# Ledger of designs, part 26: VH-VL binders against Probable pyruvoyl-dependent arginine decarboxylase (pdaD)

Target 1, 139 residues: Probable pyruvoyl-dependent arginine decarboxylase (pdaD), of Prosthecochloris aestuarii (b4s6j7)
Amino acid sequence: SIFPPQCERISVEEGLKSLSPGEITFAVMARNSTNEHGRLIASSIGVALPADESVYGYLSEHHPYGQTEEQSGEYAEDLAATMLATTLGIEFDPNKDWDEREGIYKMSGKIINSFNITQSAEGQNGLWTTVIACAVLLP
Key: E = the ipSAE of ESMFold2; O = the ipSAE of OpenDDE; V2 = 0.75 times the mean of E and O plus 0.25 times the DockQ between their complexes.

## First folded at step 18 (VH-VL; framework fv_temelimab)

Design i1 (from g6 with light chain D49K K52S; at its last look DockQ between E and O 0.69; V2 from the best seeds 0.00; counts 0 for: pae E 2.9 > 2)
Fold by OpenDDE, look of step 18:
Structure i1 (fold): chain C 139 residues (1-139), chain A 121 residues (1-121), chain B 106 residues (1-106)
Amino acid sequence: as target 1 above (139 residues)
Amino acid sequence: QVQLVQSGAEVKKPGSSVKVSCKASGGTFSTYAMHWVRQAPGQGLEWIGAIIPIFGKAAYNQQFQGRATITADKSTSTAYMELSSLRSEDTAVYYCARGEWFGRLKYFDYWGQGTLVTVSS
Amino acid sequence: QIQLTQSPSSLSASVGDRVTITCSASESVRYMYWYQQKPGKAPKAWIYKASSLESGVPSRFSGSGSGTDYTLTISSLQPEDFATYYCQQYGSSPYTFGGGTKVEIK
């Protein structure tokens, strides 16, 4: 998914002021569910922002089993950042892990920021447990 | 359910090339790495290389650098491994295996059934 | 490359036995992964992140370890557990496997 050019990240509290119940809005959502006791699930949105505000960024989603919030978040963030890096012509070594590549992306000066929003939970026996991470786009 | 289906057994002469295919179904193809791992008869597992289809970028074990070529066709969800200048020592079962590339978990969660490549004069 | 040394290379055991397989890395790795392979079949992911069991793996299996030393344990060996087990790492390119441990019936 695309992070629109010149879009600004605002706090949830600030964003909620612009929303009304029943309103239709655009969102990128990661959803994961389990009914298995003890099963670890996560939902992540990854975001990568270019230095050039006229260029779009990337939004990614990831919903794995058996990954911690950190792991799931890193996946999503890596995906978003690498997609953006590719778009911007930043070369990367496929043998390099996220820690190394992240450094390269940032050092290039073309990607100014990347982050993730992640929620995880463990399943409860006999119940459905759902985790959601969402990027809401406001006009 | 993710499934990887490989092409059939090959018999090759030394010096020739072989190209093995691996078709993925039941999951996303582009954002997962497709690895190639081989196993000589009665031996262990050896990683050859991998490709990230969404980028078309491949990585190789240095031991196979220049001799192995890994490609992917996103439209058919098929990965390929071509090995040139075949030697008798290349006789092995070749596996494709899916794995995450993004993040930090890097293992092979799904495997093809394997393709026997026999190199003999 | 990071070398993985499994011990033992093979072992004979009886049903009900406790089996322990070790994997030692030449340098520290982030995680260790384990695979089960039966003759004529492809390896199957068995344990990921050193201690997490793949779906369908019986609870009698367990994994532990950190840094350079990892262990796969079968608390009570069952007939279907006779196979070869491989450890695998990616601390740095290339991916590498241990030499395997063949668990045979005594």
Scores: ipSAE 0.620, ipTM 0.872, lowest interface PAE 0.7, mean pLDDT 94
Fold by ESMFold2, look of step 18:
Structure i1 (fold): chain C 139 residues (1-139), chain A 121 residues (1-121), chain B 106 residues (1-106)
Amino acid sequence: as target 1 above (139 residues)
Amino acid sequence: QVQLVQSGAEVKKPGSSVKVSCKASGGTFSTYAMHWVRQAPGQGLEWIGAIIPIFGKAAYNQQFQGRATITADKSTSTAYMELSSLRSEDTAVYYCARGEWFGRLKYFDYWGQGTLVTVSS
Amino acid sequence: QIQLTQSPSSLSASVGDRVTITCSASESVRYMYWYQQKPGKAPKAWIYKASSLESGVPSRFSGSGSGTDYTLTISSLQPEDFATYYCQQYGSSPYTFGGGTKVEIK
């Protein structure tokens, strides 16, 4: 998914003040669920924003089993940033990991921000547990 | 549940090439790296390279640069490794293994059953 | 290239013994990973992030270490622990493995 130009991140609290019941809006969602006892689940949205606010950014989703919140979030963030880098013509070495690529993307001056939103849980036997991470795009 | 199923054993003569396939099922294919690791009989593990299917880019151990070609077909969820100019030292079991490329975890969580390649005169 | 040196290359021990396998890296690494391989089988992920056990790994296994020096310990060796154990890292290309430690029961 793309992050529209000239948009900014706002708090959930601030966003809720802008919404009316019955309003239609766009969302990017990652969802994961389990009914297995002890099963780790996570849902992540990764976001990467360009320095040039007239250019589209990227949102990614990731919903793994057996990953911690940190692991799931890092994956999603890296995916979003690397997709944006590819669109912006920033070269990456496929032999380099996220630590090195993150530095290269930042040093380019073309990607100013990346972050993730992650929810995680551990399943309980016989009960469906669901985690959702969502980015809502306000009109 | 992720499964990696490899093509069958091969016997090759020195100087020829071999192409091993690895079909993935039960998980995300395009955003995970597919690695190739070999093990000579009774010996340790050696990384050959990997492909990141979403970009169609492959990374290689410098030792194999120019001899190994790693590709992927996203439509069939299948990765391939071709090794050319085979020598007797290339006799090994060749494994495909899935690992993260995005993020900071760099281990192989699922492995194929292995493909024995024997290079003999 | 980061070299991993495992020690010992092989060992023979009795049921109930405490077994320690070491892995030394030529330079500091973020995470060390461990695999168990039984004869004729593919390796299995065993320990990740130096000390975290994969699902289904018995609690008698533990991992420790940081920087360049890492260990895998079996607190009370069992007959089913007969296998070869490999360490693995990635700080820069290429991925490298230790030479392996073959564990045999006396």
Scores: ipSAE 0.373, ipTM 0.782, lowest interface PAE 2.9, mean pLDDT 87
ESMFold2 (binder alone), look of step 18: mean pLDDT 89; pTM 0.910

Design i2 (from g6 with light chain D49Y; at its last look DockQ between E and O 0.72; V2 from the best seeds 0.00; counts 0 for: germline match VL .462 < .500, pae E 3.3 > 2)
Fold by ESMFold2, look of step 18:
Structure i2 (fold): chain C 139 residues (1-139), chain A 121 residues (1-121), chain B 106 residues (1-106)
Amino acid sequence: as target 1 above (139 residues)
Amino acid sequence: QVQLVQSGAEVKKPGSSVKVSCKASGGTFSTYAMHWVRQAPGQGLEWIGAIIPIFGKAAYNQQFQGRATITADKSTSTAYMELSSLRSEDTAVYYCARGEWFGRLKYFDYWGQGTLVTVSS
Amino acid sequence: QIQLTQSPSSLSASVGDRVTITCSASESVRYMYWYQQKPGKAPKAWIYYASKLESGVPSRFSGSGSGTDYTLTISSLQPEDFATYYCQQYGSSPYTFGGGTKVEIK
């Protein structure tokens, strides 16, 4: 997904102050579930913020099995940054690794920040376990 | 569950080309890398290259640059590997394998059943 | 390109034996992965990040190592562990695999 220009990350506390009951707003959700004992699940949203105020940012989602919180978050974050980078004219090079790509994006001056929101859990025998990561766009 | 199903075995003459298909199901296609790995009889594994379908870009092992062409069709969740100018040394089982390209997790989590390509006799 | 050297290339062991397979990289790598391949079948993901077991991998398997030297250990070999094991790395293109270690039952 993309999101409108000029968005900034704010805390959950600040965001809740800006919401009125009954308002309609956009949210992006990553969800994962299991009822299998011992199954590792995660849900991640990656975010990439452009430097140019007229440009849309990018959100990615990832909901893997068998990955740690760090692994899942890194995937989502890298994907979001790479999607934004390609729309900004930074060529995707499949021969570059994560650290090298991240360095290129930062040195370009076109991407201010990237980060991820991730929740993980391990399934319990017979019980449904669900993990959700969510990004809510505020007015 | 993710499944990768490859096209059937082929017998080819030296100098010809082969195109192997790999259809993915049960998972996301466009944001995962599809890799091609071959294994000559009684030998180890050799990476040929990969494609990241959302970007339509492929990377190749230098040994196959110019002979291998890797493509993907997002609408059918199918990746293809074409190898030209075949020689007897290209006789191998050709595998497709799915892996993450983004982040640091760089292993192949699901593999196709393999496609035997036999060149000359 | 980073070369991975596995040893031994093959071994023969009895059920219940402890088996150790090594993988040596030509330069330091950040992450090492292992695959199990049974005859006539595709490789299966087995160990990731040098030491983490894939889902469904028996606890008798373990992995260790860092830098250039990595090991896969089977604490008590079982009949279903007959296979060839490959290490794999990626720090830059191309992906490379070790030559494999074939484990046979005596």
Scores: ipSAE 0.310, ipTM 0.755, lowest interface PAE 3.3, mean pLDDT 86
Fold by OpenDDE, look of step 18:
Structure i2 (fold): chain C 139 residues (1-139), chain A 121 residues (1-121), chain B 106 residues (1-106)
Amino acid sequence: as target 1 above (139 residues)
Amino acid sequence: QVQLVQSGAEVKKPGSSVKVSCKASGGTFSTYAMHWVRQAPGQGLEWIGAIIPIFGKAAYNQQFQGRATITADKSTSTAYMELSSLRSEDTAVYYCARGEWFGRLKYFDYWGQGTLVTVSS
Amino acid sequence: QIQLTQSPSSLSASVGDRVTITCSASESVRYMYWYQQKPGKAPKAWIYYASKLESGVPSRFSGSGSGTDYTLTISSLQPEDFATYYCQQYGSSPYTFGGGTKVEIK
């Protein structure tokens, strides 16, 4: 998914001021569910932002089993950042892990920020547990 | 359910090339790395290389650098491994294996059934 | 490349036995992964992130370790557990495997 140019990240609290119940909004959502006791689930949105505000960024979605919030978040962030890097012509070594590539992306000066929003939970016996991560786009 | 189906057994002469295919189904293809691992008879596992289809970028074990070529066709969800200048020591079962490339989960969660490549004069 | 040394290379055990396989890395790795392979079959993912069981893996299996030393343990060996087990790392390219540990029936 695309992070539109000239968009700014705002706090959830601030964003909620612009929303009304029943309103239709645009969102990128990661959803995961389990009914298995102890099963670890996660939902992640990865975001990568370019230095050039006229260029779009990337939003990624990830919903794995068995990954921690950190692990799932890193996946999503890596995906978003690498997609953006590719778009911007930043070369990367496929043998390098995310820690190294992230540094390269940022040091290039073309990607100024990347982050993730992740929620995880463990399944409860006999109950459905759902985790959601969402990027809501506001006009 | 993710399935990896490989091409059939090959018998090759020394100095020739072999190209093995691996077709993926039941899951996403582009965002996972497709690895190639071989196993000589009675021996352990050796990583040859991998490709990230979404980017078309391949990584290789230096031991195979210049001799192995890994490619992918996203439209058919098929990965290929070509090994040239074959030697008798290349006789092995060659496996394709899927693994995540992004993040930190760096293992092979699904494997093909294997392709026996026999190199003999 | 990172060398993985498994110990032992083979062992004989009886059903119900506790079995421990070790994997030692030449340098510190972030995580260790384990695979089970039976004759004539492809390896199967067994343990990931050093201690997490792959789907379908019985709870009698466990993994532990950090840094350079990792272990796979079977608390009570079952008939279907006789196989060869491989450890695998990706601390740095290339991916490498241990030499394998063949668990045979006594």
Scores: ipSAE 0.674, ipTM 0.891, lowest interface PAE 0.6, mean pLDDT 94
ESMFold2 (binder alone), look of step 18: mean pLDDT 89; pTM 0.907

Design i3 (from g6 with heavy chain K106R; at its last look DockQ between E and O 0.85; V2 from the best seeds 0.00; counts 0 for: pae E 2.8 > 2)
Fold by OpenDDE, look of step 23:
Structure i3 (fold): chain C 139 residues (1-139), chain A 121 residues (1-121), chain B 106 residues (1-106)
Amino acid sequence: as target 1 above (139 residues)
Amino acid sequence: QVQLVQSGAEVKKPGSSVKVSCKASGGTFSTYAMHWVRQAPGQGLEWIGAIIPIFGKAAYNQQFQGRATITADKSTSTAYMELSSLRSEDTAVYYCARGEWFGRLRYFDYWGQGTLVTVSS
Amino acid sequence: QIQLTQSPSSLSASVGDRVTITCSASESVRYMYWYQQKPGKAPKAWIYDASKLESGVPSRFSGSGSGTDYTLTISSLQPEDFATYYCQQYGSSPYTFGGGTKVEIK
C-alpha cells in the first residue's frame, strides 16, 4: 500500500479527536487469529518514509504464526522499506538481511524513517484470540 | 498448506546443462525467497542460491557463481534452477525450499520433493 | 563461510533414550535452525531460532544454545524419531549446514 506524500504521523489520541462514531475511514489493517492454546500470533504494519516529501512512502502488513512482536515487526518494516528503496533506485544485496539493509537504506539519505506497529498474543483455551495492527489514514 | 512440486529426474552428460523447476502453491510466492539446496548421494546439504521473486533478484553461493542461474515466474509461481557445465560431482538430489527473506528469520520452512540429477558419461 | 560441526556424526540409541546432538559454529551466529530428514525424503523444518519448535514437532524435542554452540535434545526417543538431523545457520552468506547426525536404532 501507498503512504501518501506529505502525510504526517500523529498520535492515536490526536487522531481520535478528528473522528466521530460511525465514520468511515481508510485503513491498512493486519489481522490474525487462533483458537489453539499457546499458539503465538502477530499482526504488523510496516511503514517507510522517503526523504523527499513529494514522493510517496510504503505501508505493508504481516500476520504470521510463531513469530515474536519483534520478528513480525521487522518483517513488515523491511518489506515496506525495501519496496520504497526499490522505487527510489537504492541498490541492495539480496544476501543481506534486514539489519544490514536497514543501514544501507538510511545511509542513502533517501529513506529518512521506517517503523512498525505490531501486536502479538498467544492463543487461549477454548477461545478465539485475535490481534490487530492498523494504520488509519485521515484526510 | 504450502506445497512445492519439482520437475522429474534428469540424466545428463558432462558439459551439458540441466534446468529444474519448482512450482509453489498454497501460499504467497512473490515475497518469499525460493532457495535451491542439493544433496549428493549419502552426503550432506549444500546451498546453491536463492531468488526473491518480487524483485527478481538472485543470490548465489560463490562456488556456483557463473554456473548456476536461478529464475522465477511470478505468473505461474514457479522457480527454476539451471546448472551448466555439469560434472560428475554435480550428481545429487536438488531441492527447492521456501524461506522468509524480509526480516531476520532465515531458514527453510517448506521443501520440494527433490529432483535427482545424474551426470554420467 | 561459517562451518558447522555436528557431534556425533552418528549414534545408536533405543526407544526411550535421551539423545543429545550438538552443533558448533566456526564463529558466532545469530540463530541456529534444525531439520529432520528421513531416507529418500526431503528435509523437514524442525527447530527455528535455536529453541522454537516447528508446527507439528513433538514436545519431546527441544533446542538450546547461543553464540557458537547449539544443542538439539530428544527427551525420550520414539520410533518415528530415527532420522538424520542437520543444523543450519545464516550468520553470514552463504547459508551453511552441519554434516548431519544420524540417529539409528540400537
Scores: ipSAE 0.745, ipTM 0.905, lowest interface PAE 0.5, mean pLDDT 95
Fold by ESMFold2, look of step 18:
Structure i3 (fold): chain C 139 residues (1-139), chain A 121 residues (1-121), chain B 106 residues (1-106)
Amino acid sequence: as target 1 above (139 residues)
Amino acid sequence: QVQLVQSGAEVKKPGSSVKVSCKASGGTFSTYAMHWVRQAPGQGLEWIGAIIPIFGKAAYNQQFQGRATITADKSTSTAYMELSSLRSEDTAVYYCARGEWFGRLRYFDYWGQGTLVTVSS
Amino acid sequence: QIQLTQSPSSLSASVGDRVTITCSASESVRYMYWYQQKPGKAPKAWIYDASKLESGVPSRFSGSGSGTDYTLTISSLQPEDFATYYCQQYGSSPYTFGGGTKVEIK
């Protein structure tokens, strides 16, 4: 998914105040569920923002099993940033890990920010557990 | 359920090439790396290389650089590994395996059934 | 290239025995992974992040370790555990595997 130009991140509390019942809006969602005891689950949205405000950024989603909150968020962030980097012609070495590639993207001056929104949990036997991460685009 | 199905066994002469296919189903293809790993008879596992289909970028073990070519076709969810200038020591079972490339995890979560490539004069 | 040395290369044990397999890396590694391979079959993901069990792996399996030294333990060996176990890591290209440990039931 793309991050539209001219959009700004706001808090959930502020966003909810801006919505009316029945209003149509767009969302990017990651969802994950388990009933297995001890199964780690996570849902992540990754975001990468270009320095040029007229250019689209990227949103990614990831909903893995067996990953920590940090691992899941890093995947989503890496995916979003790497998609944006490719669109902007920033070169990377496929043998390099995220630490090195993130540094290259920042040094380019074309990607100003990346972050993630992650919710995680651990399943309990016989009890369904669901985690959701969302980015909602307000009209 | 993710499933990886490979092409059938091949018998090749030294100096020729082989191209093994790996068709993925039941999961996301374009954003997961597809790896190639071989196992010579009675030996352990050796990584050949991988491709990240969404970018069309491949990485190779130096031992295979110049002989191995890894490609992917996103429209058919199929990865390919071609090994040229075959020698008898290339006789092995060749596996495709899926793994994450984004982030830091580097294990192979699903494997194909293997393709036996026999190289003999 | 990071070299992984597994020990022992093979072992025979009785059903119910505790079995420990070691994997030693030539330099400190961030994460270690384990695979089970049965004769004529592809490897299966078994343990990730040194200690976390893949879905469907019996609780009698455990993994531990950090730095250069890692272990896979089977607390009470069962007949279906007859297989070869491989460790694997990646800190830089190429991906490397241990030589394997073949586990046989007496």
Scores: ipSAE 0.453, ipTM 0.785, lowest interface PAE 1.9, mean pLDDT 86
ESMFold2 (binder alone), look of step 18: mean pLDDT 88; pTM 0.903
OpenDDE, look of step 18: ipSAE 0.736; ipTM 0.901
ESMFold2, look of step 23: ipSAE 0.397; ipTM 0.784
ESMFold2 (binder alone), look of step 23: mean pLDDT 88; pTM 0.903

Design i4 (from g6 with heavy chain A50Y Q63K; at its last look DockQ between E and O 0.75; V2 from the best seeds 0.00; counts 0 for: pae E 2.5 > 2)
Fold by OpenDDE, look of step 18:
Order: structure tokens, then C-alpha cells, then sequence
Structure i4 (fold): chain C 139 residues (1-139), chain A 121 residues (1-121), chain B 106 residues (1-106)
């Protein structure tokens, strides 16, 4: 998904002020569910922002089993950042891990920020457990 | 469920080339790395290389550098491994295996059924 | 490349036995994984991230380790567990596998 140009990240609290029940809004959502006790699930939104505000960024979605919140988040962030990097012509070694590539992307000066929003949980016995991560786009 | 289906067995002469295909279904193809691993008869596993279809980027075991070519067709969710200048030592079962590339978990979670490549004069 | 040495290369055990397989790396590895392979079949993902069981893997299996030394343990060997187990690393390119440990029935 695309992070529109000239969009700004705001706090959930601030964003909620602009929303009303029943309102139709645009969102990128990661959803994951399990009914297995102890099963680790996660939902992640990855975001990568270019230095040039006129250029779009990337939003990624990831919902894995068996990954920690950190792992899932890094996956999503890596996906978003690498997609953006590719778009911007940033070369990278595919054998390099995210930790290294992230540095390369940022050092290029073309990607100024990347982050993820992740929620994880373990399944409860006999119950459905759902985790959601969502990027809501507000006009 | 993710499935990887490989092309059939091959019999090749030394010096020739072989191209094995691996078609993925039941999951995302583009954002996962497709690896190729071979196993000589009665031997262990040897990693050949991989491709990230979404970027079209491939990486190889240096042992096979220049001799192995890994490609992918996103439209058909199919990965290919071509090995040239075949030798008798290349006789093995060749596997495609999916693995994550983004993030940390770089293990092969799904495998093809294998393709026997026999190199003999 | 990082070499992985598995020990033992083979072992004979009986149903109900505790089995321990070791994988030693020539240098510290960042990621270690285990696979189970039965004759004539492709390997199956078994343990990832050193200690996490792949879906469908019985709880009698466990993995542990860090740095250069890793272990796969079967607390109570079952008939379906007789197979060859491989460790695999990606601490640095290229991916490498251990030589395998064949678990045979005594």
C-alpha cells in the first residue's frame, strides 16, 4: 500500500478527534487470529517515509504465526522500507539482514524514517484471540 | 496451504544444462525468497541460492556462482533454477524451498517434492 | 562459510528414549534451524529460531542453544521420529547445513 505524499503521522488521540461512529474511512489493516492455546500471533503495519515529501511512502501489512512482536514488526518495517528503497533506486545487498539494510536506507538520505505498529498475543484456551494493527488515513 | 510443485526428473549429459521449475500455490509468492537446495544420493543438503521475486534479486552460493541461474516469474508464481556445465557430481535431488527474506526468520518453511537430476555420459 | 558439525552422525535408540542431537558451528551463528527428513522425502521444517517448534511438531521435541552450540532433543522417542535431522544456519552467507543425524531404531 501507499503512504500518500504530504501525510503526517498523528497520535491516535488526535486522530480519534476527527472520527465519528459510522464514518467511512480508509485504512490499512493487519489482522490475525488463533484459537490455539499458547499460539503466538502478531499483526504489524510497516511504514517507510521518503525524505522527499512529494514522493509517496509505503505501508506494509504482516500477520504471522510464531513471531514475536519485535520480529513481526521488523518484518513489516523491512518490507515497507525495502519497497521504498527499491522505488527510490537505493541499491542493497540481498544477503544483508534488515539491521544492516536499514542503516543503508537511512544513510542514503532518501528514506528518513521507518517504523512499525505491532500487536501480538498468545492464544487462549478454547477462545479466539485476535490482534489488529491498523493505519487509518484521515483527510 | 502453501504448495511447491517441481518439474520432473532430468537425465543430462556432462557439459549440458538443466532447468528445473518450481511452481508455488496457496500463498504469497513475490515477497518470499525461493531457495534452491540439492542433495546428492546418500548425502547431506547443500544450498545453491535464492531469489526474491518481488525485486528480481538473486544470490548464490559462491560454489555455484556463474554456473547457477535462479529466476522467477511472478505472473505464474514459478521459480527456476538453471545449472550449466553439468558434471557427474551434480547428480542430486534438487529442491526448491520457500523462506522468509524480510525480517529474521530465514528458514525453509515449505519444500518442493524434489527433482532428480542425473548427470551421466 | 560457517561449518556445522552435527553429533552424532547416527544413533540407534528405542521408543521412549531421550535423544539429544548437537549442532556445533565453526563460528557464532545468528539463526539456527532444524529439519526432519525421511527417506525419499523432502526435508520438513521442524524447529526455527533455535527453539520454536514448527506447526505440527510434537511437544516432545525441543531446541535450545546460542552462539555456536545448539541442540535438538526428543524427550521420548516415538516410532514416527526415526528420521534424519539437519541443522541449518544463516549467520552469514551462504546458508549451510549440518551433516545430518540419522536416528535409527535399535
Amino acid sequence: as target 1 above (139 residues)
Amino acid sequence: QVQLVQSGAEVKKPGSSVKVSCKASGGTFSTYAMHWVRQAPGQGLEWIGYIIPIFGKAAYNQKFQGRATITADKSTSTAYMELSSLRSEDTAVYYCARGEWFGRLKYFDYWGQGTLVTVSS
Amino acid sequence: QIQLTQSPSSLSASVGDRVTITCSASESVRYMYWYQQKPGKAPKAWIYDASKLESGVPSRFSGSGSGTDYTLTISSLQPEDFATYYCQQYGSSPYTFGGGTKVEIK
Scores: ipSAE 0.675, ipTM 0.888, lowest interface PAE 0.7, mean pLDDT 94
Fold by ESMFold2, look of step 18:
Structure i4 (fold): chain C 139 residues (1-139), chain A 121 residues (1-121), chain B 106 residues (1-106)
Amino acid sequence: as target 1 above (139 residues)
Amino acid sequence: QVQLVQSGAEVKKPGSSVKVSCKASGGTFSTYAMHWVRQAPGQGLEWIGYIIPIFGKAAYNQKFQGRATITADKSTSTAYMELSSLRSEDTAVYYCARGEWFGRLKYFDYWGQGTLVTVSS
Amino acid sequence: QIQLTQSPSSLSASVGDRVTITCSASESVRYMYWYQQKPGKAPKAWIYDASKLESGVPSRFSGSGSGTDYTLTISSLQPEDFATYYCQQYGSSPYTFGGGTKVEIK
């Protein structure tokens, strides 16, 4: 998913205060579930913010099995940043991993920031465990 | 459940080309790298290259640069590897293998059943 | 290109034996992974990030190491563990595998 230009990250507290009753808000959600004992699950949203005020940013989602919170979050962040980088024509070496590509994207001057929001858990046998990550765009 | 199903065995003459397919099901296709790895009889594993279907970008082991072509069709969730100018030493089982392209984990979590390509005159 | 050297190339062991397989890289690597392969079958992901077991891998398996030297250990060998084990690195392209260690029944 894309999001409008000139968006900036705000805290959950600030976001909640800014919401108006009855306004239409766009939201992106990542959801994952398991009923398997010991199954590691995560839900992540990645965010990439462009430097150019006229350019859309990117949101990504990832809901893997068997990944830590860090691994899941880095995947989602990389996906969002790389989609934005591709849109902006930033060259990268496909053989480089996120650690190196992140540096290249930021040094380009076209991407301000990337981050992720991740929730993780382990399943318990006979119980459904669900994790959700969500990004909400304020009007 | 992720499954990778490859095309059947091939017998080829030296100088010809082979194109092996790998159809993915039960998981995300476009954002995962599809790698190709071969194993000559009685030998170890050798990485050929991969494609990341969402970008249509491929990367190759230098050894195979110029002879190998890796492509993907997102609409059918199928990756292809074509190897040209075949020689007898290209006789091997060719595997497709899925790996994450985004993030830091760079191992092959699911493998196809393998495709035996025999090159003999 | 990073070369991976596995030792031993093969070994013969009995059920219940402790087995140690080593993988040495020609230079420091960021990540090391292990695969199990049985004859006529594709490799299976076994250990990731040097020491973490894939889902379904028995706890008798363990992995350790950093930099250039890595090990896979089976604390008490079982009949189903007879296979060839490969290490694999991702520190830079190309991805490379060790030569394999074949674990055979004595």
Scores: ipSAE 0.389, ipTM 0.768, lowest interface PAE 2.5, mean pLDDT 86
ESMFold2 (binder alone), look of step 18: mean pLDDT 89; pTM 0.911

